# Ledger of designs, part 12: VHH binders against Riboflavin biosynthesis protein PYRD, chloroplastic (PYRD)

Target 1, 366 residues: Riboflavin biosynthesis protein PYRD, chloroplastic (PYRD), of Zea mays (Maize) (b6trh4)
Amino acid sequence: PRLAAGALSGRCQAQAAGDLDDAHYMRRCVELARKAAGHTSPNPMVGCVIVRDGRVVGEGFHPKAGQPHAEVFALRDAGNLAENATAYVSLEPCNHYGRTPPCTEALINAKVKEVVVGMTDPNPIVASKGIEKLQGAGISVRVGVEEALCRKLNEAYIHRMLTGKAFATLRATLSMNGIITNQIGKGADQSGGYYSQLMKEYDGVIISSDLAKMSALPLSREAGTNQPLCIIIAQGESSRLHIPSLSQEHASRAIVLADSPVTVEPAGVEVAVFRQIDLESILQLLAQRGLCSVLVDFREAGESFASLLNDFQEDKLVQKVVVEVLPFWLASDGLSNLAFGGSQSFPLKNLELRDVNGSVLLEGYV
Key: E = the ipSAE of ESMFold2; O = the ipSAE of OpenDDE; V2 = 0.75 times the mean of E and O plus 0.25 times the DockQ between their complexes.

## First folded at step 4 (VHH)

Design a13 (framework vhh_7nfr_2)
Fold by ESMFold2-Fast, scan of step 4:
Structure a13 (fold): chain B 366 residues (1-366), chain A 124 residues (1-124)
Amino acid sequence: as target 1 above (366 residues)
Amino acid sequence: QVQLQESGGGLVQPGGSLRLSCAASGFTFSSYAMSWVRQAPGEGREWVSSISSGGDSTYYADSVKGRFTIARDNVKNTLYLLMDSLKSDDTAVYYCATGSYYDESGYYHPFDYWGQGTQVTVSS
């Protein structure tokens, strides 16, 4: 949208200055919200900043499900300085009574002058109701500041809300000459590596039973991590499955989805047996268990595992692809490629690339 | 297979009362939070009320708070909505749904399964 058409010069200047300040404080809200990455599902990540006279007087974020909202922490931090101040919040304030009065009531009772909202609630049943409540109380509301950033922050939460399925990202590694490899880039799973960061961010990770048998279960090396649930797909396995890296005390970190009864060692690992395993049913089950996001990690993946991803684009089961390209040219006695996304070619949207310790990481939306 | 079947709707005069029921089958009812959602003619769906799996916590939309009561019977696998002091604005199709609409922190959770709905009309 263009500010100049039909606007007076003074209003254009004032609006431009306000937009710059708004973007700054909304980015701060997102930074605060990210402190809770991996801890909030099935709830969204939310940050709030209270500003008076160009100064931040209160900050807060939603730390995990069951805890107070970002607005509550920010208002408590600001105290009496919240009166006649502006509240920035990355997601529309709730207009619903839980353990405490809704955040709309908290903002009204604190006598804030204005609320700036990053994005409206993705639930069509409640969208705009919080905004309407605030406006009805005489509070100015502006919506859509850094909306794309706020939506990206909660893309998995939004997807789960709209579809009832977990947001799925496919992760794979290729050589420079396009050969699928079970290798992961140097340092990727160490602190600061992209894989370690993904394990902190995602609620779950889906892996093959072959990977589970020969490697340590995926985990994050980042401080303060709520480790992802490891979903192990066991198709065509014998009656006994041994996962040597999983101690009995960590059995709750994994679940086995099997197409026939299996006994898992060590004891204590949950097993769910299905007549037939398909990706849609898995994503629905995970959403029902409170997971918003899952990474499908394509390593040590046989034909049965690969078949779960057949037509994922046409079936709308995978939302994002993360492909690591290693700086190696591999010898191959055959062709191995990622040719299961759909029956026809399709473009990826918002493609981004970055250097990850000598490898190239490609990220795109389906 | 999961099935939710609503009943108890009908025509009632303003100020009247109705009791809606939802019979659930095909899943472990006592393990799921349950909700009532309504849709008025020409409008989107509006959440009305939710109840936790054990019945310990109840939540209501501002528009119905103090007038409606949600309840459940985990032995009979039945969800109830007791509607008192009905207003013309309460006219809608009422749906039974599984899932938690709001948790203790006030964040919405998606619905997994929906019933067929029961019509409530408040008019003279």
Scores: ipSAE 0.006, ipTM 0.328, lowest interface PAE 9.6, mean pLDDT 83

Design a14 (framework vhh_8ghr_2)
Fold by ESMFold2-Fast, scan of step 4:
Structure a14 (fold): chain B 366 residues (1-366), chain A 125 residues (1-125)
Amino acid sequence: as target 1 above (366 residues)
Amino acid sequence: EVQLVESGGGLVQPGGSLRLSCAASGFTFSSSYYIGWVRRAPGKGEELVARISSSGDSTSYADSVKGRFTISADISKNTAYLQMNSLRVEDTAVYYCATGSYYDESGYYHPFDYWGQGTLVTVSS
């Protein structure tokens, strides 16, 4: 009966209530962290919430590389109310000195009584060291609240940390009958569109030289965006490449990766010449330059650009795919129906779909 | 100028042992925070096998090799080692030495900047 169910042990009910509060505050940490999307690389996105007597008394997030960590901002916001409070943080507090002190030290000095951690540091050498330091100082630590959400928030940071390569997502557009197109859905690159959102989130975007010559360079229309670096792949170009949509004042917004010497207009665009261009070398170079994530935008792509994606699953060079299916049935002329990929079929994991202004957006992991 | 050269790879039977060496030139390991071994098997991505701090006090291993592999470094000789025991067929891969990791001014760790050319290890009968 209802009365018997309502009379369940206070221990089980209290635990359930505590677990719900933990999840609530950890989700708030992730919301705060997302405010810095596109600004933090090569650092992770991190949020922190200080809670005392069931009330949020401090909030903070890591806004960009070189700035204090989320814990520091949250502690500053809380002031004296941080003493004997609980700190929620989406990523294990750091326990290493750079120019700034470790966040573990900041939490200890603020006399926090408990720390709730979303995920441990992805670096296996330092994992749990921050937690151990906090525990050694008499601070209670609980780990793994909303861990999947916290890992998804920083999937590119984690990937770069573990592999030394940028996290790569392949973006392509299909018609309803499976024809690869150079189109993008109506409104996709306008404010609120999925492509505009991707340009805000990703550190870089890899495009063909043909796309760069014919179209405006990819950019986000979202407010507060740190625009992605445009990586232009110039295979088989003559001695000169003109990017008509790029001004000389904004030359730093693009880099050209070429297989032969090329002069780029406007002047001031960086050019790196490779004996042979391959995706692995590109992803390593971008990681070394501080990019955690890159979108490979499959538009205006010839055979040479498509060949960069050969065996991307087998070689583990692409982690995610984003495929837009347009609400059109298109005739194939062979030019837009270009196959790419590995020598064998493979399943996609955690496939999600959504409506994006009449198109279907499919997202899945390799 | 900066170079890492791996050696010691080769053919070995299952259950056997092999020691890889990584000699650095153009810089010293003491200028890097971490030295690591990364492997790549055909049809698979890269896997961080083992890391050691420049001080030699902190080591970590992938679960797949834990208890079988040992990383060490002789900083005075500017050489890192990977001792591989109880080798299995699935340990067959190209093994890379990597270094140049650093902590930025915010205290966040960044992975390796310098990589060797790799050495092939084949475990078969």
Scores: ipSAE 0.005, ipTM 0.258, lowest interface PAE 11.0, mean pLDDT 82

Design a15 (framework vhh_5c3l_4)
Fold by ESMFold2-Fast, scan of step 4:
Structure a15 (fold): chain B 366 residues (1-366), chain A 124 residues (1-124)
Amino acid sequence: as target 1 above (366 residues)
Amino acid sequence: QVQLQESGGGLVQPGGSLRLSCAASGFTFSSYYMSWVRQAPGKGLEVVSDISGSGDSTTYADSVKGRFTISRDNAKNTLYLQMNSLKPEDTAVYYCATGSYYDESGYYHPFDYRGPGTQVTVSS
């Protein structure tokens, strides 16, 4: 019997009234969080939705490291409507004083009635502390709504938190007869292509020095991209390395990891020299620099580069593989197949496949 | 309930050796970087060594490189620091600590949990 406000309010009310399913609001949190893909490391991607009387009254997501949390934006959006409302959040609210007050304090001060959490903090040292603080303030807390989806959203953040290493995905391209090719599928690195999308999502991309010398450095064509750091592996290089596609103004887009002293052109590119280059040390260094995820791009990669991947399954250094199969039958003049990864065969889990502009893209977990 | 408990400290002469142990409980020890941190009298905290969850990756402060060795036994949930060729300047309280992390705000948290510490005194 109360008059609703306008057609827009009626539409929002109809959607909310048809959805008493916690999963719907949690999926909306994940959608919001994905808007920040590529911008949040070393922080997780987080979304928050505030619901009162069956309607969404506030939405927010964590847009970038150093910016406010999803809960803060959602609470600002909801204003006074947050009082006695339910807050859905994809990751347990923080209970730590950082640059802003803890999100637990913000939710308590807004007098929310209930908090629904997708997943607990992946750090078991702090896990449930935010939940405990909310419960101690008289707020009802439920945990585990769409937990698998929330964990997949932050798989790289979780991996870095638990291991101190960047989450690594191996990307390679094969012909139909299993020959490694240095080609990437037609349109893959253009806007809407799978490689362009990966470059938007990943914090860094590890490439061979040979790829850096002969091709443009990997980048995303997607709008609003925070471009990945290009980690160039210089094994057995002479005293000079020229990256022709990189300007001095954009030297910070790349870092060179070398096994011997090397001078890089353009000037301003950071160089780190190691007595021996190994994948574990690389992934640890990148995690220390705040990268949660890296793509190991297997193009123009010789046997030295391949040796970094020899025991990646046994050493737990690669978590995911993305293999593109091109519709070609090729002759081979070099390293012909992906005959590395472990001394014993191993299965891939959660295998997915799709057609990407005439190529087959295979994705699986190690 | 997370607990870290150091042991093995004491008085030792310059050039001597000590082995510190840290018993960990209440978390999945093998999943975490662990660190040894020390505080000398009147000085700030210094991270002397850290070790990956697997034990395969280690780092050392320049002040202790070649003299100290960090290790772990994940089956026993125990962290170790073997200290050789001890110097008077190694005199400090030594703490076992969890690895660093960043919160949702991007703030660096070098140690979430630290043990009560064990005193190492190097004097003649």
Scores: ipSAE 0.000, ipTM 0.185, lowest interface PAE 12.1, mean pLDDT 83

Design a16 (framework vhh_h_nbbcii10_fgla)
Fold by ESMFold2-Fast, scan of step 4:
Structure a16 (fold): chain B 366 residues (1-366), chain A 127 residues (1-127)
Amino acid sequence: as target 1 above (366 residues)
Amino acid sequence: QVQLVESGGGLVQPGGSLRLSCAASGFTFSDYSSYALGWFRQAPGQGLEAVAAISGSGDSTYYADSVKGRFTISRDNSKNTLYLQMNSLRAEDTAVYYCATGSYYDESGYYHPFDYWGQGTLVTVSS
């Protein structure tokens, strides 16, 4: 029977389109949120899409700390079309009153019919409070669409929220035969290169004083970048540190963390002196300063710098590793290795591989 | 300058009880709207786990499913101290326990996370 077959096909097609629509709009929220990469810390990256009758009628994202939330921009964009619409948002709407109404009240006042949430608020005290407020106002709420993608978007924000420490990624370069090199691959620090992209995404980069003395400070060549803070680790007895690639005009791009008093040239670079420099104290300090994420760049790194990374797995100080393997076989008679991190071997999780202009980039979670 | 000091950890038999304390200095608990407080733990070979949290006003509490009905979080503003009452302890509760503070709102209305952590106190549940 043709009519029965046609009805079944129509229903199956409508159901498949509905499942795809939720994931599609949530992925769009994540794309919108990513436009603010590097600009939002200590706040999360959030996107919002308002849909009415299968049409996007409003879009918004949180562009930087101090600016309105994604929901506010999306509701402004939609105007009256938000009424009886579905709002997709990558992070649970806030339920707390500041100078403007909380996003829950904004959604209620706009008379949206439904809210689809990617992930609940990572703060355990407020998790589900926004959802409960919306449901109490008669708004349908569904949670967990593309949740893994939404959590990955904000992994550094979530880590800082739960630990009070910046999310740390270790970056290193190896030859094909496993020898540490102080180079990065061809084009990696040019526009479109993986290192340039990391510099756009990360709030800070931790480097050795030796790297700061002999090379240009790390920076992104991507358009619209908020450049990372360069955290320079100065260990030892040197009373003077010269950073030749840094101008006085750009002194605020760097801070020096030292274990003894040091005079930095150019003038204007902030110096913090510690009795003992350890990675945990650094990550806590950076979180307190509003950084959610830092890259530990293992170049021109001596024994003192390497010692910061001892037991990083056992101490939970490094969350992620990014290792570039160069397409070279190097001759060596005793170069150092990356045999720090823990007293026992440990597996890496969610390993990803990509070709980056002839080098292999390996990315994994600790 | 905020400082948190945990105490009350130690060895306890399965089924026993312990009370952890977290003494705060550098701020007072009288600012109920600015600071939330929580307890976190890290078991050997495991990641950091949120155990319990209490809002600045004390009106809202959170408990991990693994401890609901067994653990109680409370605060004493006169002593500037956070507590975790742990009852019916199990071997699986063996961990270093940390207290943390620092959740507040910025001008954008987003919460800032727990910024200050104590040194931790070891709880060992075994016979």
Scores: ipSAE 0.013, ipTM 0.381, lowest interface PAE 7.3, mean pLDDT 83

Design a17 (framework vhh_5j56_2; at its last look DockQ between E and O 0.08; V2 from the best seeds 0.00; counts 0 for: pae E 19.1 > 2, unsure alone 57.2 < 65, placed apart)
Fold by OpenDDE, look of step 5:
Structure a17 (fold): chain B 366 residues (1-366), chain A 128 residues (1-128)
Amino acid sequence: as target 1 above (366 residues)
Amino acid sequence: QVQLVESGGGLVQPGGSLRLSCVASGFTFSDYSSYAIGWFRQAPGKEREGLSSISGSGGDSTSYSDSVKGRFTISRDNAKNTVYLQMNSLKPEDTAVYYCATGSYYDESGYYHPFDYWGQGTQVTVSS
């Protein structure tokens, strides 16, 4: 009777060790995928690692829409070493013929023995089809390794797919005493700063016309990055809007959403006129234009943002909140400070905190 | 698994009207935006041709082929998970098997194509 206990422990330990390794390689996939941050929209960020005999023999990530997927790069990198290897991929391999053969076929042709998938395709129409194809070819498939991490990687993509709306993050700056300010922390908008990084990662940024008039348009100062589309909300504006920080050469970097006809300077800036500007319509419009994510910058938020903020709370159109708390106590005329919280209270999820050049950055999910 | 079931086909006189239905199962229209549903037809001895498509709820974009433009109308009922093709002013040339199709794969450009899943088709015959 005593002999049976020993064999179960070894299998469990081997499985546990295998699981740790799987998680490690999947995390590497995510790291690789992140190299394309700001470049992949409307496509997801995807990373792939080929592992043979406990060693990484190939790596790849999807760099940009129109280019091959992560699996293709990883397999190319691995070459013949992909045979009988395990492929790790952060997202389910595609199974459709497009301009290129599907990634499932590439994996099958490479004769990988196993595929480990971080997450299934979030679209139910195609979900698990790649997995089934691989399994049908005799390849072992494991799914759900570091799934939460893989989902977080593509939260904007997933959101757009499911809702038809851009993933929206509200950003605001507060003083230590809770006063909303139009300031940004020291160095935040410089290279390496959190705001510059946000501008790199997000496909678009929504700002008030007042901010556009008074300050430079938001941009990333990170090297080699795409700039976000600047969406300028112009409600109640005069017939003319001048954006001093925008050159005619860069007019395509901005769009003005207005509730009435407005002439924008410089010339060449697209103007879209809406009968009613609401956040939902904006997020849908942006999604239709291929934007997966948008930062709503609350600086100089006036009447133009009031309606958007109302929509924010009522319809939960914002998925994430980023609050910078400055190490300052600001003077205020009593308790009459602008609150952006609306009429409803709700808890935030997955609160994260980091120190950023003497300020505190808080991130939470709605 | 995604399934599409067409219905509403039949015999109709020239100038008549039919309404085709395509019921989708395996996903819910209201829950997802990144899909498209299209109507196709195949006449005997002819190639399959696309007639009309409608995108998911996020865009509700519609398209029509020149052959049916102005006569056919595509619409969606999210509550019923159904896409319709209203066909007016039918002609003998419209006689075909009509298919509903859907797809939700992103290509390199990030666009989803509606050609991954097909219904069994419904016969439409326009004859005097």
Scores: ipSAE 0.038, ipTM 0.411, lowest interface PAE 2.6, mean pLDDT 87
Fold by ESMFold2-Fast, scan of step 4:
Structure a17 (fold): chain B 366 residues (1-366), chain A 128 residues (1-128)
Amino acid sequence: as target 1 above (366 residues)
Amino acid sequence: QVQLVESGGGLVQPGGSLRLSCVASGFTFSDYSSYAIGWFRQAPGKEREGLSSISGSGGDSTSYSDSVKGRFTISRDNAKNTVYLQMNSLKPEDTAVYYCATGSYYDESGYYHPFDYWGQGTQVTVSS
């Protein structure tokens, strides 16, 4: 299902008399922005709330690339009540003419009194120019309310903007005794499961050719999902690769990156042949195609696939790790562990853990 | 093909100055007026950050991050196809690998594109 332009969940709700806590309204902006998760790349997720006399009079979010920005929807919702009001926006308003007029002009023309910004644009071309234009028009601007939350909302957008590469998260599954398993936990890929939610949120998923041959291509079962592009790594393949779960009608759901010429069944799947496949080149290619985020799904992954992840910490190619630990003790004759990442040990930052239907999900930043 | 090469990095004492250069090949700044050039840096264990930019049209539009505003100055020499970052009043916190990047800076939806072409980086170390 598609998101309808101008669809605001708060329009039919009575707002309780609000406090004047900036953090409250900025958190509301982030909640609104999250409604567009998976639909906005290469654009950021943005929410906007117009407040007058301690009450919300307008709400908006950016629903997808090519549609109006959050400020435009919030101003339309507020109408005449936007005049002399305060606008809260999770990301600095744009000051550039594309297909739509800049949001700075929309705010100026609506005669808002104040703009409260969660974070400045990470692009140095844009940084502070929107704020300066608003101030030049007599509008008060304050910056940095709930900045950490606003940055987390757009971590992939920020990373792509600052590096020219897609934000990469490594996903793997281990047994209780540390052995790599090709299983995903019970219910994880069903609606409400963590894997289904990742597939809704990530723009792409990188998988081995062996996984593509054996299993259904990764997808989200969440309602309204814009399904991720499946990037299939075909190293050392024979001249033919069959993806049994993919129909010709949906050939655009996948791309094959190969180190030698290969014909893909079904017909219509794009194939790119590289002299040597490396993760940095992949991430740059995906960013140039408009993907902000990719999940590297470590299943049915041989030594060639694992070699893509050698030195990922030192090379700064992976930003986040998601490890599921299954409640099994597995028998193994050899070492089957995640022995890549860097030449030395490194800590993970902001480690979070949660129970996911009897398994433990660990999430941390590199 | 477009290629960027940074130079001018090195070791400097706190309070010192350095000038970084970014030389472009495969295109000329005067021919690509819609292209912007930016400077970025990445310190060990930290996220890369944007520092400054200059427009490709004539160098009359510049921007600076708050961390370097007033200390760093970006400039361009079209005849040498080079962009400079003059760094004054350097602090230990300025220690990082510095990157030059260029590309078309807007998209059709009104949001800015990431930079398409990046240099390899040059190390700047500020210590006694």
Scores: ipSAE 0.290, ipTM 0.683, lowest interface PAE 4.3, mean pLDDT 84
Fold by ESMFold2, look of step 5:
Structure a17 (fold): chain B 366 residues (1-366), chain A 128 residues (1-128)
Amino acid sequence: as target 1 above (366 residues)
Amino acid sequence: QVQLVESGGGLVQPGGSLRLSCVASGFTFSDYSSYAIGWFRQAPGKEREGLSSISGSGGDSTSYSDSVKGRFTISRDNAKNTVYLQMNSLKPEDTAVYYCATGSYYDESGYYHPFDYWGQGTQVTVSS
């Protein structure tokens, strides 16, 4: 697995190497699909590129749930040039009749010669039905080009489809000497910063009540994004919780999950009371409300909030970890400040690293 | 070869229970944490329906369709390389051939493995 490659050197028509040309166009599909990040949930992000005689003649992506699929836009862009062309698509074309005809029929009617697919549909019952339909119409189909990249693009969708549970990511910030801190890196929450971009990728964000009392609720500052639902965990709270950054007009942007009845200010914020709050129950509730992805933002965590994460690997409740390491060495009281809770040890998989404005951002899978 | 074999089907009265088993061979289910195994069913003349899934190694993630949630429970036994579907409060509408199947996954090295393997199915009939 690698970071998505957004830039390509140009057309590869002079190379005629087959597989390398396929990878080039499929990476373009992923690049196009990412333009809709934060807009397609619960639908996957999909891109499509139409190629004829070594030239891109049409491109498209799925911009938002309820709008046409990537193939439709790419075929519109190509017009009559789609005939005898190769269509590259990051996800198996749908073969389901719904509000509009399926993408398989659109490709067949355009008379494309060949379809190259990044990944099959993750739902085993419908997997290969789109491919079989295309093949039955005389269209050549190849599958698996840049598949790891295509799967990473839609990891939350795949997880939700296969398990019925939301994809969960744990985010934390450390000092260079391993102390968990409540700050995020300089500029990370501004437009273009990693935190702002991260917020547009998740349907919900889970935070402590202490964070909600002390600072503005998490949001993306990317233009035109849907904001995540803010899930505030209130364990052992008094009978009242004040959220100073939230206006009554925006009360629906937050929900409070509490272990006892609590009156929330402002009025209109939903409160759900549990006998016992644990991460599994939270994720089940959020999945039932239609969330495909959630971020646990580990800031201002008290012992109760931290305890949600004690056994997250054993229960497979968190799939991904994102850690920012700040270029600071913090004072500590010996070893007591070295890590947040839990007694389990395990390696992270597929570790990736990048520099973000003087900090280091690490990403890995449980 | 990768093989999936279902068993435990049969005839049962409405409100009864059955437990289906899916034994895997040719791979170890717990070694593929990103990999899901699911239960499906198909009544005569109807489209195949997804029921439940369970993901890979360690602590398991499970999912259920609305039609079976609260009545069916998926689980696994790593020592037997077996996935189970406990079916309670059975209804006549649950009558079908039940299949287990594997989903797509990528391995530790990042290579894609399109595992679209299905078992042969086991018949479940709910009637008096």
Scores: ipSAE 0.000, ipTM 0.119, lowest interface PAE 19.1, mean pLDDT 79
ESMFold2 (binder alone), look of step 5: mean pLDDT 75; pTM 0.754

